# VH-VL binders against Pyroglutamyl-peptidase 1 (Pgpep1), part 26

Target 1, 209 residues: Pyroglutamyl-peptidase 1 (Pgpep1), of Rattus norvegicus (Rat) (q76ic5)
Amino acid sequence: MEQPRKAVVVTGFGPFGEHAVNASWIAVQELEKLGLGDSVDLHVYEIPVEYQTVQRLIPALWEKHSPQLVVHVGVSGMATTVTLEKCGHNKGYKGLDNCRFCPGSQCCVEDGPESIDSIIDMDAVCKRVTTLGLDVSVTISQDAGRYLCDFTYYTSLYRGRGRSAFVHVPPLGKPYNADQLGRALRAIIEEMLGVLEQAEGDISCCHQL
Key: E = the ipSAE of ESMFold2; O = the ipSAE of OpenDDE; V2 = 0.75 times the mean of E and O plus 0.25 times the DockQ between their complexes.

## First folded at step 14 (VH-VL; framework fv_durvalumab)

Design uh1 (from ug1 with light chain S94H; at its last fold request DockQ between E and O 0.88; V2 from the best seeds 0.87)
Fold by OpenDDE, fold request of step 15:
Structure uh1 (fold): chain C 209 residues (1-209), chain A 120 residues (1-120), chain B 108 residues (1-108)
Amino acid sequence: as target 1 above (209 residues)
Amino acid sequence: EVQLVESGGGLVQPGGSLRLSCAASGFTFSDYWMSWVRQAPGKGLEWVANINQDGSYKWYVDSVKGRFTISRDNAKNSLYLQMNSLRAEDTAVYYCAKELPYESWAFDYWGQGTLVTVSS
Amino acid sequence: EIVLTQSPGTLSLSPGERATLSCRASQRVSNSWLAWYQQKPGQAPRLLIYDASSRATGIPDRFSGSGSGTDFTLTISRLEPEDFAVYYCQQYGHLPYTFGQGTKVEIK
């Protein structure tokens, strides 16, 4: 009996500003082509650069799929490496989205925590991915900025009780192409799943003693 | 069976106010986003407003912002549209519509509609 | 806002014929979040297709949707007498949600 596949949701962002083609969505599409192995049910979504859409869509995806992990991918115009974000922040959102909208409260969740850390050991993930010898460099960050990327990340962390990740990718071709980014995402997510599994196993063993 | 029944339409003068109601049955009302969609006589469809499950999010088309207020009472399985400062261009059949769950936000059920006529 | 343009404005066909309706978006509709509705005179719209290609509950298999990005199509494989109506496309990928102007399918 084939073990039921566990769901993983991965998102990228649509066009905004000068980014007619968003590298994050391209990377996610390449990931979709590659897959995450036979044991993972992969669901991918493009997220418009809209606060209201994020407010509605992200909770809905958690509810629909009951995923073991949600990974959000965004582009960083200044980045030259793939960056794993450790923490999402609740407040400070002042920038207007593609609909010329900004939350009046400038926060994701009213009376929510100031910040939420991912439960994934991103340092361990980064080390593991680096040892794989990919042609992509991976780094760590504590702050995804105060725009749609961090807004999305915090929303997901809040709804998923920390079972979320955010990955920033450089612009397409600067320095990595679509294929490289797709392979990098696959490797990163696989290592994330591995780290999560180990953490859960350790907890289970401690409770049996 | 899912049912949506609108009421409250009628004739009103420009600048007047009207409150529409929609009574829902046959599904767990509090689990779904609800919308108002209008159709001017002989014209197409226009989304007007929607509201999330608990009423914390209310979204509007620009032409009605500041004039219309969408609300809901989950205990009464009811959706409302308070319309103030009505204009001739607001003349339409107003439909209450249920949205699909999760990421599919199409309208799977509609009421019969209620006619609002704004005329001097 | 996303403007949806439907074509043709009117489609005159006979029962048993194939109907093909087009809906073009002014910009890409994310995740193919597009729906099709049927409306008959004096009635509320009825959902036919959502997510570009998913049939709503109770909709006959003669109705099918296809497309992605900016170009979407509703196909009625064999027109039944009850299928003569106005059809609307609608996107829900971006606020505000918008409808096409409609295509009238009439009997020849």
Scores: ipSAE 0.931, ipTM 0.963, lowest interface PAE 0.5, mean pLDDT 96
Fold by ESMFold2, fold request of step 15:
Structure uh1 (fold): chain C 209 residues (1-209), chain A 120 residues (1-120), chain B 108 residues (1-108)
Amino acid sequence: as target 1 above (209 residues)
Amino acid sequence: EVQLVESGGGLVQPGGSLRLSCAASGFTFSDYWMSWVRQAPGKGLEWVANINQDGSYKWYVDSVKGRFTISRDNAKNSLYLQMNSLRAEDTAVYYCAKELPYESWAFDYWGQGTLVTVSS
Amino acid sequence: EIVLTQSPGTLSLSPGERATLSCRASQRVSNSWLAWYQQKPGQAPRLLIYDASSRATGIPDRFSGSGSGTDFTLTISRLEPEDFAVYYCQQYGHLPYTFGQGTKVEIK
């Protein structure tokens, strides 16, 4: 009588610019070691910092896994807290990626909405996680920065009908180590799943007749 | 049975043009990314270009950008490579290849190849 | 771009022996997105292994792949006469996609 396992996809980013090691990927690898419990089938991926690869990979992950939730993790060099992003933005993509490419339209989806909100109540998640007494500080943002992080988030929100989240982490050791970030991600994702299930109302039950 | 059949290769002088075709059968052509991969005589393999399901994304190796155009016609189950401003270094057998779905983008089926020779 | 270096260049063995082919990447290949192909003279390549360790459809169990990061291996546990060919590794984790230069497996 156990419920089917929930598929959850979590991504971090690969190296870019002067960052040979990306804290976001390290944090996701720590999360993978911890797992999300027996009810969750966790799949992790490292996303190369390439617009073209994001455009191909993100829809493919949604199709392959049919996940209940996709969480993207990125590094913010100036951040000192773990940040939950409320929405992704369609336009303003001018920075070149690792292949020296940027979209000619400077947008994720031509004629798409200016922004897409996650269906996850980030304020509720932040409050729940803070109540747990973690050794990391969690805050909220509405601007993921108009580069690969925001591009990935918008693409995922668009494809997944809003069932995505984006978490920014600070660089390793400034102030949190890899273990702290991994534990924080686990707690955040567990609360996201809880908030998402509650927000979707009553669970449908299959009747025999 | 998946089949890919290339055609359109031949002898061309430098600066000339040539159009390659690949006829696909045995799978739902419009569901997959398709690639061109080439092999110069006695040499290894080089990825040239690929194209997504509806043709909205087309990616190229740097050496052919601006000279080659990949395209597809899903109604005809056909893949194309328009090759302009050809150079001697473009001499190769050109293979049509089907990519695996989802995130595993290896080439699971290949055509027999068509030879392009660029020489004066 | 990622350069794949295969070793050895040529591997001379007898039928029934184990073959071990190496592929080293100049940079870490994300998610073990690496494939192995076999090519016989006058033929197109055939996919053997994808995602470093997954066998393609119809590939015999004697072919296996392993490795991650920068170091990948193709093993043929017991060579058959039809296995004497050139083998290529290929990465698809980073644009542009690239192939190694090949390892020729030949009869001694």
Scores: ipSAE 0.806, ipTM 0.899, lowest interface PAE 1.0, mean pLDDT 91
ESMFold2, look of step 14: ipSAE 0.764; ipTM 0.890
ESMFold2 (binder alone), look of step 14: mean pLDDT 93; pTM 0.947
OpenDDE, look of step 14: ipSAE 0.895; ipTM 0.942
ESMFold2, fold request of step 15: ipSAE 0.803, 0.780; ipTM 0.898, 0.892
ESMFold2 (binder alone), fold request of step 15: mean pLDDT 93, 93, 93; pTM 0.949, 0.949, 0.949
OpenDDE, fold request of step 15: ipSAE 0.931, 0.931; ipTM 0.963, 0.963

Design uh2 (from ug1 with light chain G93A; at its last look DockQ between E and O 0.93; V2 from the best seeds 0.77)
Fold by OpenDDE, look of step 14:
Structure uh2 (fold): chain C 209 residues (1-209), chain A 120 residues (1-120), chain B 108 residues (1-108)
Amino acid sequence: as target 1 above (209 residues)
Amino acid sequence: EVQLVESGGGLVQPGGSLRLSCAASGFTFSDYWMSWVRQAPGKGLEWVANINQDGSYKWYVDSVKGRFTISRDNAKNSLYLQMNSLRAEDTAVYYCAKELPYESWAFDYWGQGTLVTVSS
Amino acid sequence: EIVLTQSPGTLSLSPGERATLSCRASQRVSNSWLAWYQQKPGQAPRLLIYDASSRATGIPDRFSGSGSGTDFTLTISRLEPEDFAVYYCQQYASLPYTFGQGTKVEIK
């Protein structure tokens, strides 16, 4: 009996400002081409740089797909490495989005926790990916910034009870090309899934004792 | 059968106010986003506003921001549009529309509309 | 905002003919989040297609949608007398949601 494919949702952002092409979406498209293996049902979405859209879309994706993992990809103009974000924050959103909008409360979830950590051991993921010897450097961050990236991350963490990840990528070609970023995302997500599986197995064993 | 029935339209002077209502039936009203879409006489369609399931999120087209308020009463299966400071350009048939679930935010059901005429 | 331009403005055809309607976006419509509606005189719009190619419930198979990016198409394979109406495309990929100006399909 073919084990039902587990759903993974991966998102990238659309254009913003003067950037007609967003490296995060390009990376996600490359990932889609590569796939995550036959056991994973991969769903990809482009997200506009809009607070209101994100606020509606992210919960909807969780409801629709009941994914085992949601990975969000964004671009960081200052980044020179692929960065795994460990934590999402609820407050401090003052920057205007593509619709010239920002939350009046400057927060993601009213009365939500100040911050939410991913349940994924990002340090372990980073170490494992690094040992693969990819031509992409991976680092860890505790702060995704107070804009749409972190807003999206926090929303997903909140709705998914921590079963989310956020990956920042450098601008395209600075230093990595689309193929490199796609391969990096694939490797990262595969390791994330491995780490999650291991964590669930450990919990199951503890309950049988 | 899904039904949406708009009411409250009429003639109003510029600067006046009007409240539209939409009565919904045939589906679990509280589970869906609802929208108002308007159509000026002989013109195309324009999205006006929408509201989420519990009313915690409300979105508007820029031309009506600060003047229109969308609301809902799930106990009454009703959608509302409070329109203040009405202008001639607000003249239109106003449709109540149900949105599809999840990420497919198209309008699968429409009311027959109610006409709002803003004229001196 | 995303501006949708439909073409042609008017399409004159006979029953039984194939109708092809175009909707072009001023910018890329993400995830193919585009819908098509039919509107007859004095009636509310009716949803035909959503997500560019998904047929709404109760819609005949002669209606089909295709396209991605900036170019989308509604096809009516064989026009029935009841298909003569105005058709609108709509995007919901970005706020505000926007409609095309419409294409009128009329009897030749």
Scores: ipSAE 0.802, ipTM 0.908, lowest interface PAE 0.7, mean pLDDT 95
Fold by ESMFold2, look of step 14:
Structure uh2 (fold): chain C 209 residues (1-209), chain A 120 residues (1-120), chain B 108 residues (1-108)
Amino acid sequence: as target 1 above (209 residues)
Amino acid sequence: EVQLVESGGGLVQPGGSLRLSCAASGFTFSDYWMSWVRQAPGKGLEWVANINQDGSYKWYVDSVKGRFTISRDNAKNSLYLQMNSLRAEDTAVYYCAKELPYESWAFDYWGQGTLVTVSS
Amino acid sequence: EIVLTQSPGTLSLSPGERATLSCRASQRVSNSWLAWYQQKPGQAPRLLIYDASSRATGIPDRFSGSGSGTDFTLTISRLEPEDFAVYYCQQYASLPYTFGQGTKVEIK
């Protein structure tokens, strides 16, 4: 009997502002070409930079795929490293999206927790990826910036009970090209899956004790 | 068989109000987003508004914001559109439509429509 | 807002001929979230294709969709008498959701 493949959803963002090309979506497309191995069923989506669309789409992706992990990729215009975000925040959403809209409540989920930590140990992932010797520097952050990136992250953490991650990438060519970013994403996600499997194995052992 | 039946259209003067209804049957109404789409006589189609499963999200095209209110009653399998401050430009056949689930938000079933005419 | 422009405005063909309808978007339509509808006189629209290339339930194989980005096509491989109608494309990738102006397929 063949074991079911793990479902992993990875998203990038569509164009916004004066940027017709979003490095995050380009990086996710490169990841899709590489794949995550025969045991992973990878699904990719480009998310429009719209709060309302995020509010509908993210829960729908969790429902449709029942994924083991959802990774959101966004661009940070001033970043020079690939950044792993530890947590998402519920409130402070005042910036207008592509429809010149922002939530009236200024939050992702009314009465939701102020912040939600990913269940993924980002310090461990960062350390493990760094030992691989990639041409891409990886760092950690606790604040994704109170715009669509953080909004998407929190929404996904809330719906997925913490089984989500957010990765910020720098703009293309500043300093990394699309191929470098795609390979970095693959390595990062593979380590995230590994950390999740180890954690689940330890939990299962404790439940049997 | 999925059926959507609109009612409540008619002739109204500018500034007036109408309430459209859509009776749904043949599917689990509360599981789906629902939309209103309109078509002016001899013209194309325009999405007007939609509403999620429990009514917590309601989205509108800009031209109707503040004037139209979409609502639903899942116990009665019914979708509504309250139309206030009507303008001549609102004259159209109004269709009730069911959306596909998940991320594919096309309209897979439509009612036959109800005509709203706004004129003096 | 994404404006969809359909061409041609009218397509005059005979039964048995192949019809090719074009829909061009003013901006890229993310994830190919574009649908095609058929509307006959006095009737509601009928969904043919969603997500650019997926046939809706009960739609004959002669209808197919293709395209991505800004350029999308509906093809009817062999027109039947019941296929003479107006066809609309619609995007649901970016708010507000919008329709093209329609292409009328009529008997030559």
Scores: ipSAE 0.773, ipTM 0.894, lowest interface PAE 1.2, mean pLDDT 91
ESMFold2 (binder alone), look of step 14: mean pLDDT 93; pTM 0.952
ESMFold2, look of step 20: ipSAE 0.762; ipTM 0.892
ESMFold2 (binder alone), look of step 20: mean pLDDT 93; pTM 0.953
OpenDDE, look of step 20: ipSAE 0.669; ipTM 0.872

Design uh3 (from ug1 with light chain G93S; at its last look DockQ between E and O 0.95; V2 from the best seeds 0.85)
Fold by OpenDDE, look of step 14:
Structure uh3 (fold): chain C 209 residues (1-209), chain A 120 residues (1-120), chain B 108 residues (1-108)
Amino acid sequence: as target 1 above (209 residues)
Amino acid sequence: EVQLVESGGGLVQPGGSLRLSCAASGFTFSDYWMSWVRQAPGKGLEWVANINQDGSYKWYVDSVKGRFTISRDNAKNSLYLQMNSLRAEDTAVYYCAKELPYESWAFDYWGQGTLVTVSS
Amino acid sequence: EIVLTQSPGTLSLSPGERATLSCRASQRVSNSWLAWYQQKPGQAPRLLIYDASSRATGIPDRFSGSGSGTDFTLTISRLEPEDFAVYYCQQYSSLPYTFGQGTKVEIK
């Protein structure tokens, strides 16, 4: 009996400002071409750089797909490495989105926690990916900024009870091309899934004792 | 069968106020986003506002911000649009519309509409 | 906002003919989040297609949608007498949601 495919949702952002092409979406499209193996049902979405859209869409994706993991990808103009974000923050959103909108409360979830950590051991993921010897450098961050990236991350962490990740990628070609970023995402997500599986196994063993 | 029935339309002077209602039946009203869409006489369609399941999120087209308020009463299966400071350009048939679930935010059911005429 | 431009403005055809309607977006519509509606005189719009190519419940198979990015198409494979109406495209990729200006399909 073919084990039912577990769903993974991966998102990238659409254009913003003067950037007609967002490296995060390009990377996600490359990932889609590569796939995550036959055991994973991969769903990809382009996310408009809009607070209101994110507020509606992210919970909807969790409900629709009941994914084992949601990975959000964004671009960082200052980044030179692929960056794994460990934590999402609830407050401090003052920047206007593509609709010239920002939350009046400047927060993601009213009365929500100040911050939420991913349940994924990002340090372990980073170490494992680095050991693979990819031509992409991976680093860890505790702060994804106070714009749509972190807003999306926090929303997903909140709705998914921590079963989310956020990956920042550098601009396309600076220093990595689309193929490199796609391969990096695949490797990262595969390791994330591995880490999650191990964590669940450990919990199951503890309950049987 | 899904039904949406609008009411409250009529003739009003510029600067006046009007409250539209939409009575919903045939589906679990509280599970869906609801929208108002309007159509000026002989013109196309314009999205006006929508509201989420519990009313915690309300979105508007810019031309009605600060003047219109969308609301809902799930216990009554009703959607509302309070329209204040009405202008001639607000003259239209106003439709209540149900949105599809999840990420597909199209309108799968519409009421027959109610006419709002703003004229001196 | 995303502006949707439909073409042609009017399409004059006979029953049994194929109708092809175009909807062009001023910006890319993410994830093909585009819908098509039919509106007959004195009636509310009816959803035909959502997500560019998904047929709504109860819609005949002669209606089909295609496209991605900025270019979308509604096709009616064989026009029935009841298909003569105005058709609108609508995007829900970005706020505000916007509609095309409509294409009128009329009897030749």
Scores: ipSAE 0.893, ipTM 0.941, lowest interface PAE 0.5, mean pLDDT 95
Fold by ESMFold2, look of step 14:
Structure uh3 (fold): chain C 209 residues (1-209), chain A 120 residues (1-120), chain B 108 residues (1-108)
Amino acid sequence: as target 1 above (209 residues)
Amino acid sequence: EVQLVESGGGLVQPGGSLRLSCAASGFTFSDYWMSWVRQAPGKGLEWVANINQDGSYKWYVDSVKGRFTISRDNAKNSLYLQMNSLRAEDTAVYYCAKELPYESWAFDYWGQGTLVTVSS
Amino acid sequence: EIVLTQSPGTLSLSPGERATLSCRASQRVSNSWLAWYQQKPGQAPRLLIYDASSRATGIPDRFSGSGSGTDFTLTISRLEPEDFAVYYCQQYSSLPYTFGQGTKVEIK
């Protein structure tokens, strides 16, 4: 087609620990109902809390969809804001998943970089979203923890050459309901796409030969 | 035409070993995850193990972990299952199966199976 | 692990009738990652449906799947003589991957 739609993949997590219902998946389902407009093909997935499944699924999603952006959404029990994560980390994965497994190497990629930054300017996204006046507070972090959230993020950053983002959400009702989280995700992802298109334009100009 | 042909089954005593082979043809073998699935006589199906394209990931059902080893040789288009410390409960027809690509991991092609009987 | 329970155990019907087979999961199957297989005596299983509702290559449109979460259904809209077999559901959302115990569809 002359103007193909952009593919965006957004994931939430399935149940784990005491969370029989994971706020991140609920938020992603609300986002799916809202959509990202007619110019974006939105694909959503629920990620089981299993390291092995993440290792297989994330590369497969990148290959299947050739997405412009992959956004992973996870719940943080301690969070009271929606948090944008600037980078993912390779090592320190000691917690057992739902299958009682953890990587023997305790890392995502053996011999991979210590951390990988998203190519998305999270400071810019946070500022732009905040000026929209949403009833959801958005903050920034550089440490997604050392469990499936950070494992998934690093894996996606590695496979997607940095074209990935991670958004932590608080538990439902503490303080935001599902509708608020879904609308926040939509606004955040729309700004991420905007910042990413600007960055691609700048990179293209700098590669003049 | 996709074809999977298992071999190496037979009668073995408890504690013994067998090596199953599966010869693949009609598709690019190295592009796909492969599985072993077994079926005890007159019973249902049980997933046993799978292996990714280059063999860097190998997953097992708990009942065979530490006793069975899945492997592949992409140059020979062959899948293998090394079975050690066999038990009577391992008696089954063993099927080689090809998985669908990407995120839909059902088994779209199956071999005809090879029978393993573990008995004194 | 996710236990899949199929019902009924045996379904006795005549050619031309509609068959409805149920598969219930002990916990939610993420992304409707559930498949249906047909198996005839002495043969390997044959994939019919994957991802709950997608028909595999070469499968006639009288076979359809539906459902999500914990409840899944295989429907054969009009039974043909070649459809009398055992049917298995299988989930691939959580390790280990598991199969239901089967539903036998037999001639009444």
Scores: ipSAE 0.748, ipTM 0.887, lowest interface PAE 1.4, mean pLDDT 91
ESMFold2 (binder alone), look of step 14: mean pLDDT 93; pTM 0.952

